VHH binders against Nicotine blue oxidoreductase (nboR). Designs and how they scored, part 19

Target 1, 204 residues: Nicotine blue oxidoreductase (nboR), of Paenarthrobacter nicotinovorans (Arthrobacter nicotinovorans) (q93nf6)
Amino acid sequence: MGDTDLPCVTGVLLAAGAGKRLGRGPKALLPYRGRTLVEDAAETMLVGGCHEVVIVLGANAQAVCARANLEPYRIVVNHDWSSGMGSSYLAGDAAAHTKNHILVALVDQPGLSVTTVGRLLVSHRPGRISSAAYSSLDSPRVLRRGHPMVIDAGLRPAVASTVSGDAGARVFLRQKPWLVDLIDCSDESTGEDVDTVEQMYRLL
Short names: E, the ipSAE of ESMFold2; O, the ipSAE of OpenDDE; V2, 0.75 times the mean of E and O plus 0.25 times the DockQ between their complexes.

## First folded at step 8 (VHH; framework vhh_enristomig)

Design d2 (from b2 with Y52R A110Y; at its last look DockQ between E and O 0.52; V2 from the best seeds 0.00; counts 0 for: pae E 6.0 > 2, unsure alone 63.0 < 65)
Fold by ESMFold2, look of step 8:
Structure d2 (fold): chain B 204 residues (1-204), chain A 124 residues (1-124)
Amino acid sequence: as target 1 above (204 residues)
Amino acid sequence: EVQLLESGGGEVQPGGSLRLSCAASGFTFSSYAISWYRQAPGKQREWVSYIRSGGSTYYAESVKGRFTISRDNAKNTLYLQMSSLRAEDTAVYYCAREDYGDYKGWFSDYFDIWGQGTLVTVKP
């Protein structure tokens, strides 16, 4: 088969939230590693091996596009962003070619690395979900599902059906845990996001 | 101090009912999603049910139709109404608070507070 033996994968970056709980405007525009969070995450996904990156915007989409250089990526604006993350996931899923796996990442998780993306892609098994997983601080031997995660092309319709019922992707994963491979990425990051002022140190 | 306290466990006959409670204190209860988990002796802890801050409910397949999760935000209390109980439901039941965030709780299992648990025993 292919020269690289890597799966064909569309990166889906969820970046539609308003950042209301943090109070600092859209999280996509927060500074990180000399750029905005959205620029850093999208480039990391592409360099890490995704065939393309689809960025799902919503709140303040115009401001994000004006202030971030997103030319290398495909932009989807989710007009229903205020209804919740489910509509943003579905918009990104719909934009990806039906034959591709998708790698789903969150803009507010700053620990994403090229190594983590590559590890997931190399480790992925057909018909499954490959999830980056991280140790908790007080249970370092226990892995917990996190992001990014790879959803096999064959599972995308079932996941989308669950999300359309406003059940959330977590419910699919909890109801079918045998479909999930946990890939330890604790050496690369904690897997934590930025949601409060106290957590802003994670961007430094 | 942030706390979760389960109660309502006990012994029941097969086919019986119990109502578990989880009393929350030290945080804004209405802002958080809360789950029930259980752990049978010698088994791995497993997810039972989940209720979002907005009230949407979800269940493991093994309990769907028999268990009902609910919350009373005025009393800072989560409930699990259990009916048609079977021997396989014997376990210590825990409630757990999910972390708050724009994107948290969508794909990741992240719990920062657990209760001490309450034992449910369904007689053979």
Scores: ipSAE 0.034, ipTM 0.486, lowest interface PAE 6.0, mean pLDDT 82
Fold by OpenDDE, look of step 8:
Structure d2 (fold): chain B 204 residues (1-204), chain A 124 residues (1-124)
Amino acid sequence: as target 1 above (204 residues)
Amino acid sequence: EVQLLESGGGEVQPGGSLRLSCAASGFTFSSYAISWYRQAPGKQREWVSYIRSGGSTYYAESVKGRFTISRDNAKNTLYLQMSSLRAEDTAVYYCAREDYGDYKGWFSDYFDIWGQGTLVTVKP
């Protein structure tokens, strides 16, 4: 009964940041696995099962487009990137078909794997948010919400409505924790972002 | 040294009240959002409430209307006023500092420092 077709999932890769902490340009262009973080992440999302991948660029959009091979992906440039992550998310959200779920990832999470993406997509339940979750060595029994996340098509408007300025989707997630399913991905990554020089060197 | 230290926990009867404190040191307290978490025996740690640097407050549905989060920047202290306490509120309560830098915490909670926790037990 109803729609026999499963909705597609649009991967939304947020890569609009300037990478201020690293001082080496945009994080999107950091070398990783013989290519760039943005290329690796985007491919991972696509191979992992996303129907399409939308890459949201911003501060260094021209440089990223010039230096990375992004031909297979849809590029959206957020010209208001300086206003915060919210505008980038909204830009990516708007680029996805209204009937699609979105899988949101950050470019500075090189731990993203095909397995993680696939696990989230397979585990996703209608009307819910599926979040990768990670434990730490000091708290192995505690799963913490991380990236990526699958947001159900039906929840996208509600999530978007909570986004203002620097207010993130975490407000929505905290207010409605019963909508969030944690998918254990501790075996794939720590869930940590690359935001230090030390972390960067670990990737080289 | 960056540190958070919880206090104020104890045993209380159902319907009772308790006030927790979280003392911060080693960083500019006023610049950070701070959250309360709790962990009941055998359960995962869950978010309770948080307050932004600007003072905006948010609550989990389970504690809304009963708990009040506040901060005193002059004292570098976070508070959680708990009222109408229930058995299910029994847990170790933690405070955690949130970092908003770059992409940190936009979708996920990004808390880089935690206190050691304070035990709250609600029983007849």
Scores: ipSAE 0.023, ipTM 0.272, lowest interface PAE 5.8, mean pLDDT 84
ESMFold2 (binder alone), look of step 8: mean pLDDT 79; pTM 0.794

Design d3 (from b2 with G101S G105E; at its last look DockQ between E and O 0.62; V2 from the best seeds 0.00; counts 0 for: pae E 8.2 > 2, unsure alone 63.8 < 65)
Fold by ESMFold2, look of step 8:
Formats: C-alpha cells, structure tokens, sequence
Structure d3 (fold): chain B 204 residues (1-204), chain A 124 residues (1-124)
C-alpha cells in the first residue's frame, strides 16, 4: 500500500436520512465505537485513502453539525432529502471534482474498516465499478455486492443519469453488470447495517 | 410469515402469451420495489424486470417490448405479462423483494425474500 500510487478519490458519505424507521432521530448521530456513526465512517474513509470526504446531510443537519466533530470533512446539505436518496447521491456526486473517482458509503453500514477502503482503492481498475462484497451465511463461496463501492470518474455521468426517485445506481448496475468488480471483504466485516446496530442498541 | 408466491406458469407455443402473478403477504407491499428474475436449466439467474413502489418500470434488454411488469397494491400482487414468447424464455421465474434499508437498495443486489418460482416452458 505505501509504495502504491492511490487513485484520486472523493469519499461520498450518504447521511441525509431522518431516522424514521428507527424512531431515534438522525441515524448519523447513533452511537458507534465511542463516537457517532457519521464520525466513524468519515474518519475511516479519509484514513483509508480518500483524498477528501464529502458528507451529505439532510434531516436535522444543524443538529448533526452541532453534535458531531466534522471539521476535517466537507459538508453538503441536501434540502431535497425527503424526495428519496437519489437527490443525496447526486448532491454528493456534484460536489466531487469531475476527474476524481468517488467512493460511496452509507452511514447505515457500520463496521467499515480502513482496510476495506484501502483494498477497494488498490484493486480499482479504470472504467469499472469496484464493490466491496461479502459472503452470505448460506453460501459462503458466493459473494454478494455491498458497500462501499468505487465509481470510476469516467462512469460517474452514466451512473448519475440513471438516478431518480428511489431508483438509484442499481438500475445502472443491473443494466451493465459486466462493469462491476466484486472485491472480497468478508474477512473485515459481514456488511452489517443500521438495522443491526439498532438491534444491538435495543439489547443494551 | 413474509411470503412471495408465484403462479401462472405453464406451457405455451412460440409467439404465445402468458401472465405470471406473484402474491405477497406479511409485509407492506406498496412500500417495496419488487423484481422478476428467471433461471433456465444450467444457466445463471438473470434479472428480468423491476418495478418501483410508485410504478416506474425497468426491463432487461432481452425482454424489452415483449414483457410488461405491473403491480396491484390493493391486492398485494405483482404481475408479469409476457408476449411474443420464444424458446429462450423457457425458465423458472421468481419474484423477489428488495432487502430494505434507507440506502441499501440503491447499490445492493441483495434480496431477502424469494418465491419458489413458477416454470414457463415455450414448446419448440
């Protein structure tokens, strides 16, 4: 890793949700590993090799900024967050320099590791999407696409053109599956999300 | 508790039509995007069509113009109207519910609920 040139990558952390499903306010502020989910994810992306991190906020952006230490990161407030997460993706994409790849992560995916971020960046091939992938419990040799994922700078306009409402990048991924490289990250995490974190929180 | 049950498969002549149904129970059907997939013997599972909760539809190139996906939220039922059927459409057809999270369905190909499938055979 230290001898390898890293690609120019903007981390895009999608954190605009209102938390309605959990009933706890913004998911970005849920406690995780001694900090908030948003702080943990953003630091992981930056330390893992992203050249900068853009955090897309929406619901209760003022409360998130007041309670989380986001000084090292760039904040984009998406006032259209309630129309679906497509607008948050597009806001983060638009904030990234046009020549950079983007590494997209979801605040709902706790357990992101510096190693996973670095592995994606080292493994990324031009003109591709590099997706962290995880073994399913039922089929341990079968990798399932998950997050985070790297979208090559050259593909960003095509991906963005498919984003609308709640139909996001998965339209592009289903139409062009040959452009996706699956990068095995099973040794780092199971790809858990906030539903899993909420379950653990209820048990405490 | 949560179930998807496909029906409407059968044998059909080339050029014929068939309508598949997928009955959903145990969840708020109107809030989820639902897909059709198919798998021919000895081949990989192939995405066929997707319908958003608001009704927008998407299709694989191999079926565009011949298949129509729709939903009836009052009956908790997904449909696939197949027309101009060809031998290569012979497969077991599955419906699948997206594995929901606030952001998961944007980049995920994970489905947490699958039906058992219904066989469509297009006779030579």
Amino acid sequence: as target 1 above (204 residues)
Amino acid sequence: EVQLLESGGGEVQPGGSLRLSCAASGFTFSSYAISWYRQAPGKQREWVSYIYSGGSTYYAESVKGRFTISRDNAKNTLYLQMSSLRAEDTAVYYCAREDYSDYKEWFSDAFDIWGQGTLVTVKP
Scores: ipSAE 0.013, ipTM 0.303, lowest interface PAE 8.2, mean pLDDT 79
Fold by OpenDDE, look of step 8:
Structure d3 (fold): chain B 204 residues (1-204), chain A 124 residues (1-124)
Amino acid sequence: as target 1 above (204 residues)
Amino acid sequence: EVQLLESGGGEVQPGGSLRLSCAASGFTFSSYAISWYRQAPGKQREWVSYIYSGGSTYYAESVKGRFTISRDNAKNTLYLQMSSLRAEDTAVYYCAREDYSDYKEWFSDAFDIWGQGTLVTVKP
């Protein structure tokens, strides 16, 4: 009788960026829904069904920890955050139990919802990558992969190997598109991140 | 003006070779990762190859061992050396610049500039 227990899922929230384009400090501390983006995203991941949430910080990690309530979550500080997103991903991946799937999200995606997280977790197939997918007004019939993504525990080492050096998980996704399942989340968000001041103001 | 311009396409017999070029202008070419894509008639656009600013290269399984991506930063030019060409390689080939401005760069495609494409036809 095989172990009927479903693997656990570790939420990995990537929040190590400096937020240079916005000029308002780290994106993690941007106000959203009466709190901060990092608090909102982390809670969403937990409530959405992740068993635990690992928050990867980097730029201004001390300030983020001081200003945001992150007590319920595991904090990992990537001191090599300036080297790129890869190091942050690897830090988050390393923090998750080897047997767990990981749900990877970005802090600058305020459109992340409990429903989206739940949908991905329920829809996840063993040995695969489940990606939120979004259509656009310009292409309503075309789904494009976005965040968040669930990476199967068995694929984590392979993905991590592609992240080493100057490549990211996108390389793995491009090389093995047949491993990726797109989960339509167009009804929840556009999949866009906060990149401009105008976008930020829309969130306030 | 930021621009990519592909060239080198043409007709070739199966087993033949062809070299494509992508000329970049209007931006610091050496700072960007560039990819080749192709789109066959009636099919979706597919990723072919990627070269990072640091020189790392990656290939789709369908072209691995046959195609070689390279770049000349001094000439602001991307290349795709194609060998052992097959009928299924027939497509319009595009080069695309990848934007590394956000966390997106590591998990999703973030191509912001595309060329107009160059047609490669491999006769059966």
Scores: ipSAE 0.030, ipTM 0.486, lowest interface PAE 2.7, mean pLDDT 85
ESMFold2 (binder alone), look of step 8: mean pLDDT 78; pTM 0.782

Design d4 (from b2 with G101P G105D; at its last look DockQ between E and O 0.80; V2 from the best seeds 0.00; counts 0 for: pae E 7.3 > 2, unsure alone 63.3 < 65)
Fold by ESMFold2, look of step 8:
Structure d4 (fold): chain B 204 residues (1-204), chain A 124 residues (1-124)
Amino acid sequence: as target 1 above (204 residues)
Amino acid sequence: EVQLLESGGGEVQPGGSLRLSCAASGFTFSSYAISWYRQAPGKQREWVSYIYSGGSTYYAESVKGRFTISRDNAKNTLYLQMSSLRAEDTAVYYCAREDYPDYKDWFSDAFDIWGQGTLVTVKP
């Protein structure tokens, strides 16, 4: 698990959302696996092979830092979080060492497991984007891009230049789909978002 | 029944204009992001333009400045205004709905509903 053959990767955890749709406060603080979502995701990124983790906070950043143990990680506060996820991506990208690949994950989306992170890192090819992808029981042969996603260090400036508002990296991915490797992680997650998190926590 | 139906395709001279429409039914149109894609004969399908439920618009580099995406939520209709058309714009144009209302996964192309397509031919 401490394999130095893997490329140096900064985990970028986007955790700036307010969580208003669930009515439970910041999603970063929702209980999950005996801790907060943000703690679980950040630890998963480190254990899975990221050299470091940058956590991008926004809504209630002070409360999140006070209530979650984030000392092992680097914190960036994005005061422009309400403009959309693109500003949080740019803040995290800017904080990562320029020579590292980045592994980007969303705190409120499933599919983040140690196995998924490790699979992406092992599968990553230079000059490309490695995306976790998922299928559902309804469409088992159709993979959909999801999170996490590894963006090669060499592509980071090009991706960042396309990021605006609520589009995030989608413009780059749509313009250059041949640069994206889909890596099947359906065995680890269905790819459903946080809107089902209350149900998951009530079952735990 | 959830449907997307494209119309407005046809033949046009180089430099001409067309407006494509995509009529949506069976879902809350205003809650979804919608894209235009196109597929030229013998080529892979490529993204053209995207409009978010909040109104933000985005374009492929090849069409930027020539095409304009818009939506009329009262009429449940998506539009693509195409100007300065070139031979390389010849393709079947499709509209596609994002998988979830208000989908904010900025990494993903997850479309669950596609239209049948409308053919645009730009004469040599």
Scores: ipSAE 0.016, ipTM 0.465, lowest interface PAE 7.3, mean pLDDT 80
Fold by OpenDDE, look of step 8:
Structure d4 (fold): chain B 204 residues (1-204), chain A 124 residues (1-124)
Amino acid sequence: as target 1 above (204 residues)
Amino acid sequence: EVQLLESGGGEVQPGGSLRLSCAASGFTFSSYAISWYRQAPGKQREWVSYIYSGGSTYYAESVKGRFTISRDNAKNTLYLQMSSLRAEDTAVYYCAREDYPDYKDWFSDAFDIWGQGTLVTVKP
């Protein structure tokens, strides 16, 4: 009688960037909904169905820890954050139990919702990658892969082996696109991240 | 107007070499990552190679060790040096610009600008 228990899902929130483009400090500490982006995103992941949340910090880890309430979450500091997102991903991946799926999200995506997280987790198929997908006004019939993504526990080692520098999982995903299931989340967000001052002001 | 234009395609014998070019215009070329794709007759488009704005390069397993991607920012041109060509390399080759400048998260796979393609035929 095989283990009937569904694998757990570890939320991996990548928040290690310096936020240089905005000039307002780390994106993790940007105000959003009466708190910070990192707090909001982490809570969303947990409430959305992740069993635990690992927050990967980097450039401003001390400041983020000092200013944000991250007590409910596991914190991992990537000291090699400047090498690229790849190192942050690997740090988060390594922190998750080997048998768990990981739901990877970015801190600068305020459009992340409990519904989106839940939809991905429910829709996830074993041995595959589930990606939130979004259409645009310019291309309403075309779904594009975005964040967050669920990576099956069985695929994590293979994905990790391709991750380096700023490549992230792109090399893996581009070589094996048939492993990716797109989950339409266009009704929840545009899938865009906060990269400009204008975008930031829209959040305030 | 933002544009990519491929060139350099043609017929070549197995084992031969060919160099493709992709000329960019209408945007700050040096700020963008660029990829090569190819599409063989009756097959889906497949990723070939990627070069980041910082110069990091990546290849599909099928072309690794045979193809070399490079860029000349001064000329706003992307290159693909192909060697040891095989029949299965026959395809229309496209260059594509990443949907964003500078460093972005690598979970998304968005390309906003594509060239018209250049045909490479490797005779069996």
Scores: ipSAE 0.355, ipTM 0.726, lowest interface PAE 1.7, mean pLDDT 87
ESMFold2 (binder alone), look of step 8: mean pLDDT 78; pTM 0.781

Design d5 (from b2 with G105S; at its last look DockQ between E and O 0.60; V2 from the best seeds 0.00; counts 0 for: pae E 7.3 > 2, unsure alone 62.9 < 65)
Fold by ESMFold2, look of step 8:
Structure d5 (fold): chain B 204 residues (1-204), chain A 124 residues (1-124)
Amino acid sequence: as target 1 above (204 residues)
Amino acid sequence: EVQLLESGGGEVQPGGSLRLSCAASGFTFSSYAISWYRQAPGKQREWVSYIYSGGSTYYAESVKGRFTISRDNAKNTLYLQMSSLRAEDTAVYYCAREDYGDYKSWFSDAFDIWGQGTLVTVKP
């Protein structure tokens, strides 16, 4: 039954990075909440309301598939992962049906919650981008966009056209900020990722 | 020690030109994407331009055709060539290094290092 009016959404989980600055192997396999980061994030996206989850792997895709239980999800291996993050986004976008919105999340952002995913899906308006946004006690009046974000099906081609090497979707977001709805999720997480050894505390 | 230092600001007549510089130190400059931002008094900071490590450039709609971003990796310096300046371009201009976590900055605004800024004043 449909008591909740949720958009039809493909979850796109970007997990292709090698984690080199962290120095502990692929981030997708780091332990988090009793499983790997990739398992936790993908399950959170499904439980939160995504119709399906596409996981984009790259560096060490074989090791990730061998060590994580990814059977419930669709796997896309981006063989061009080393060319830049843009190729991983485009691979995930291409795997999603053109009529669906996509909810994009990063494997290295711990603290993704079912509540955050559900909040974005309920808040999403046609023709827009719905972005989780975060602030801190230092700047409680300033929301800064982060992940996850919902990209409306109608905007996917325009976003994809701005994607290149390391620029990614942020060029689109900076050029057209009036298309972005910021959804305050500061109560659920800080919106930070794990990229260096000093950031490992975020996996607690 | 990661540092960015802007220079080249000043007063200019409407229609004039300025070139801003951003000197980088303490990191592998050629590996990072760098942005220019500006902030007019009492306003929020506004993105101006972006150049990624491979050299592709991107611009805010308000400055397209008037501003050109470039980099000199041998000198660890980022430039912003501004022309056809208008009163609304009056602002403090900042360069910022984008935080290059695998995907964090790709979808969101994440900057870990900002310069001190250089003031550009376009006379009324």
Scores: ipSAE 0.014, ipTM 0.385, lowest interface PAE 7.3, mean pLDDT 80
Fold by OpenDDE, look of step 8:
Structure d5 (fold): chain B 204 residues (1-204), chain A 124 residues (1-124)
Amino acid sequence: as target 1 above (204 residues)
Amino acid sequence: EVQLLESGGGEVQPGGSLRLSCAASGFTFSSYAISWYRQAPGKQREWVSYIYSGGSTYYAESVKGRFTISRDNAKNTLYLQMSSLRAEDTAVYYCAREDYGDYKSWFSDAFDIWGQGTLVTVKP
């Protein structure tokens, strides 16, 4: 990438969890919109404007690859997935070109939309973190940061350094809140994850 | 019942010191990361400091070098030693338990339990 080229954006889809709370296997394989959560999320990221999508698998990676159509995407298997989200993030980060920004999303966020992805990419400012933000019905005037978020290529090493420790990227975000731009996506989703059976049923 | 209870707040002069405590009950304290937050009148709540279950500590830039977070797992107590206090440190201080069970916790704040807060006032 020449000095005159705009940085590309690598989508990093974190899907390495076992989904133990739901009791239905990995969240990646949950049915959604006639396919799986992982397929839907990955496609959304590409259509939304990511140049490529890296899917980080872990728990039941073999089953996920066998049952989902992931051929268009780059697959990374985190063998240390049980250590937590940090290792999965680092695996995805390492898979992205050093000059690329990364758009990080979670597989258990079915509210991810093409519009949200596009909005973040268009709004992203160099040297910053662009985070989807959502308001609640209880607090319509308060935006809270959520997923997905775009991390500038220049900030990736610093973020990764915090993730490699006992804490995650949240520590970086807390320490340097002025680097984070909140992009209102309240019109697209509530920003909630699928963490309960009840939530899952609402999606079926 | 899961509970956090802050104490130690009070009035202090600029340049003074104060030690806050957060007593935890109803859960395995040693297994959780705990943070201090503060909220000044008319301002948003802001993160102050974080201590992981393994002992790693982090601080906001505004308090770095002046505040020290620590924990005593045997006493189920979190501490915040504050020194070189300034007027801008005036706030209600809260302790909060962080839940690691959610993916969201790695990129977003995931605090599920908060204390009632303790008031710190720094004035001449």
Scores: ipSAE 0.031, ipTM 0.480, lowest interface PAE 2.8, mean pLDDT 85
ESMFold2 (binder alone), look of step 8: mean pLDDT 78; pTM 0.779

Design d6 (from b2 with G101E A110T; at its last look DockQ between E and O 0.52; V2 from the best seeds 0.00; counts 0 for: pae E 4.6 > 2)
Fold by OpenDDE, look of step 8:
Order: C-alpha cells, then structure tokens, then sequence
Structure d6 (fold): chain B 204 residues (1-204), chain A 124 residues (1-124)
C-alpha cells in the first residue's frame, strides 16, 4: 500500500537582508497592514497552506525577533548573511525536512497573497519547480517567473548544490528551464518587491 | 540610451577559438550582472554564461571548461572567449543585462536589456 500521503511543504521566508537601500532598517520590520512585513508574509505562507514556516534571519536578527511576533514560526539565523542570499537559502533549505517541498518567498514582497500560495501548492507537479509568474503592463502576454517558488523535495539537493553567493537558484533554473512550471499570478500582484522609499510609502 | 552591442562573430572550424565582445553604453556597467545567451536555428534560446558585478562567473554545463566569460569595467565591455568550438555551438550569441537587485535576482530571470546578437558559425 503505497504511502498516499502528499508531501508536506515547508515555507521558507528569506528575511536576512539588511535593507540598506531603504535606510529604514531591515525590510522585515517595515510596517505593513498594521504589523510588519515579516509577520504578514509568514502568516500568508501559513494560511496559504504551508505546513510550517521557517523564517531565515540575518542582519539585525535580534532586533527583528524583539520587535516582531514570530512565535508561531521557526526561526533560523544565518550568521553568514553577508555572503549573499545563497547562504540564507541554504540555511532555510537545511531547516526543512528532507522529504518536504519548500515554498521560498522573500520578505520584501508585500504582494504575496494567500491565493498565490494556495495556487502554487495546488498546481505543483512532482519532480518540478513551480514558480509564480507575472505579466507587466508593457508585456501583458509575457509571463516572467518570480516569487514565490515551490521546489520539489527531490530537486532540493540538486538546487542546493548549485547555490553559491548571489547566484541563487538561477544557475539551476537557467540550465534546466524545462523543469519550471509558471503559474500565472498576475491577477494577485505585479511580482515586484519593495526597493524604494516611494514603494514603501505606498504600503503605509 | 541604454544599449548592448555584440561583436566578434564569424565562421570558425571545429576546435577553433573565437572571442565575442559586448559593448555597453548608457548605464553604469560595473553595477550590473551580465549574461550570454545563444540561439541556434530552430532551437530555443539557451543560457550560456553569467558574470556578476563582483566578478563571480557561472557557466552552462555544455560550455563549461571551453568558454570563459570576463568583463572590463573600464571599457564597459563584456567578453566571451570560446575555445574548442563544436558544431553545436553554432548560434546567434546575445548579451543581456540582468535586472538584479538584492533579493530580486535570486530566483528571478529578468533581463531588461538585450543586444542584437552576433552570429557564430562552426562548420562541421
């Protein structure tokens, strides 16, 4: 009797950046919807269907833990956060059970919705990578991959082996584009992250 | 005007070498990661190589050990040194500027500027 149990999905929220461009501290602590970006994103991942959420912190980890309510989530501190996003990804990946898929999201994407998370999880195919995809006003017929992404448990080791510095999963994805399924989420967000002060103010 | 312009393409025999150049203008070249792509006749465009603003380099398995990507920030120029060329390397080669910012580029595959390409033909 084959184990008919669907693999669990661990949400991995990458929030280790220093937020240098904004000059307002770590992006994780930016105000959003009456709370912080990290709280909102983590809750969204959980409510969206992730079985657990791992939050990867780095820069200002102590401050983030002190100021945000992260009690429901698993916290991993990447002390090597300055080496690049790769180390944060690896830290999050390592924290997830080996049999779980991972849904990787970035803290500075306030457009993340419960619907988007749910759509990715439902649409995910075994042995593949499911990526949220977004069209732009300039190219409404062209979908571009963005965040979040679901990485199949079976592919996690291979992806991890290609991760170095700031390359992230791009090297893997570019070499094996046929493994990536684009899930249209254009109706939920533009896929853009908060990178400017103007963007931040729009969120307030 | 932001622009990338490839050059250096041509015909070469199998086993030969060729050096491509990509001249950048209209932006701070040193701040951007740049990639080489190629598209063979009747095939999809494929990633070839990537060089980060910090100098880190990455290659597709198909070209690893044969191709070398480099950049000269003073000249605003990207290079691709190709050696041990094969018939399957025949393609139009493009350089592309990556829209990479902190978290943006880690999972995304966004290129905002492309060159017009340069043709490389390796005769069987």
Amino acid sequence: as target 1 above (204 residues)
Amino acid sequence: EVQLLESGGGEVQPGGSLRLSCAASGFTFSSYAISWYRQAPGKQREWVSYIYSGGSTYYAESVKGRFTISRDNAKNTLYLQMSSLRAEDTAVYYCAREDYEDYKGWFSDTFDIWGQGTLVTVKP
Scores: ipSAE 0.308, ipTM 0.693, lowest interface PAE 1.8, mean pLDDT 87
Fold by ESMFold2, look of step 8:
Structure d6 (fold): chain B 204 residues (1-204), chain A 124 residues (1-124)
Amino acid sequence: as target 1 above (204 residues)
Amino acid sequence: EVQLLESGGGEVQPGGSLRLSCAASGFTFSSYAISWYRQAPGKQREWVSYIYSGGSTYYAESVKGRFTISRDNAKNTLYLQMSSLRAEDTAVYYCAREDYEDYKGWFSDTFDIWGQGTLVTVKP
């Protein structure tokens, strides 16, 4: 990274979920900031500094592609979405050029911002994971790991080797917390997911 | 009511052993992954071990080879067998049910139910 201020990074947007708990169809198509969640998140990753964005779709891929403008992005359909939560991560990781870092985000985390993406990319250190982290007023000295996060190109094989159907990447993060740099993004987002109708207030 | 109740903590000499139990009620225990966490005085909770609903086990590096997680689905009980205990293992130990709905647990710690904890003290 001696000659480049901003690392070469593939954005990996995980958007394979069915959205069953919300009862409104795929979360990827929920309205947010004047467009769909998937469009907003992908544009934010690209504008924030990712060289390209790979969107991983699953159960609702056809509906999402029909209703969202995803032409600027690369689409990967994870036909193995039913095997568990980790298969979408592996599909996105496999689609990224082996020399690139990946910046991983979830479609259902509202409040992802260009500022957060840029902060992670500027702060990233070789051989590390750079994770957005959040605190609350009640516990302002306690940062909790959240999304998005940058996984260094050199760590991608090790992270992938720990991923299973239901574990996702969290086993690696729990086993090797000393490799994770927490980057305070509390001014940008709480990191909450939109799992139920009651939680949809976060979209406003 | 969904509940987790830890037990089996106590005082032990360095090099000694303890077995912790976590009794689960109010949910289908066999369908969930369950973790052990611990919190030493003045520190944040740290992950200790994880057992998948299918039985695969994972450990923090600091306890690997000394602690063994297991589950008995017929008794709705999670166990942590602790051996070769050190002063650094002194902490309140908690069990926690992992929440797997959609992508919630991919990169964030996502637990919806915690126990009250059981204290383990390793004598000086």
Scores: ipSAE 0.104, ipTM 0.535, lowest interface PAE 4.6, mean pLDDT 80
ESMFold2 (binder alone), look of step 8: mean pLDDT 79; pTM 0.794

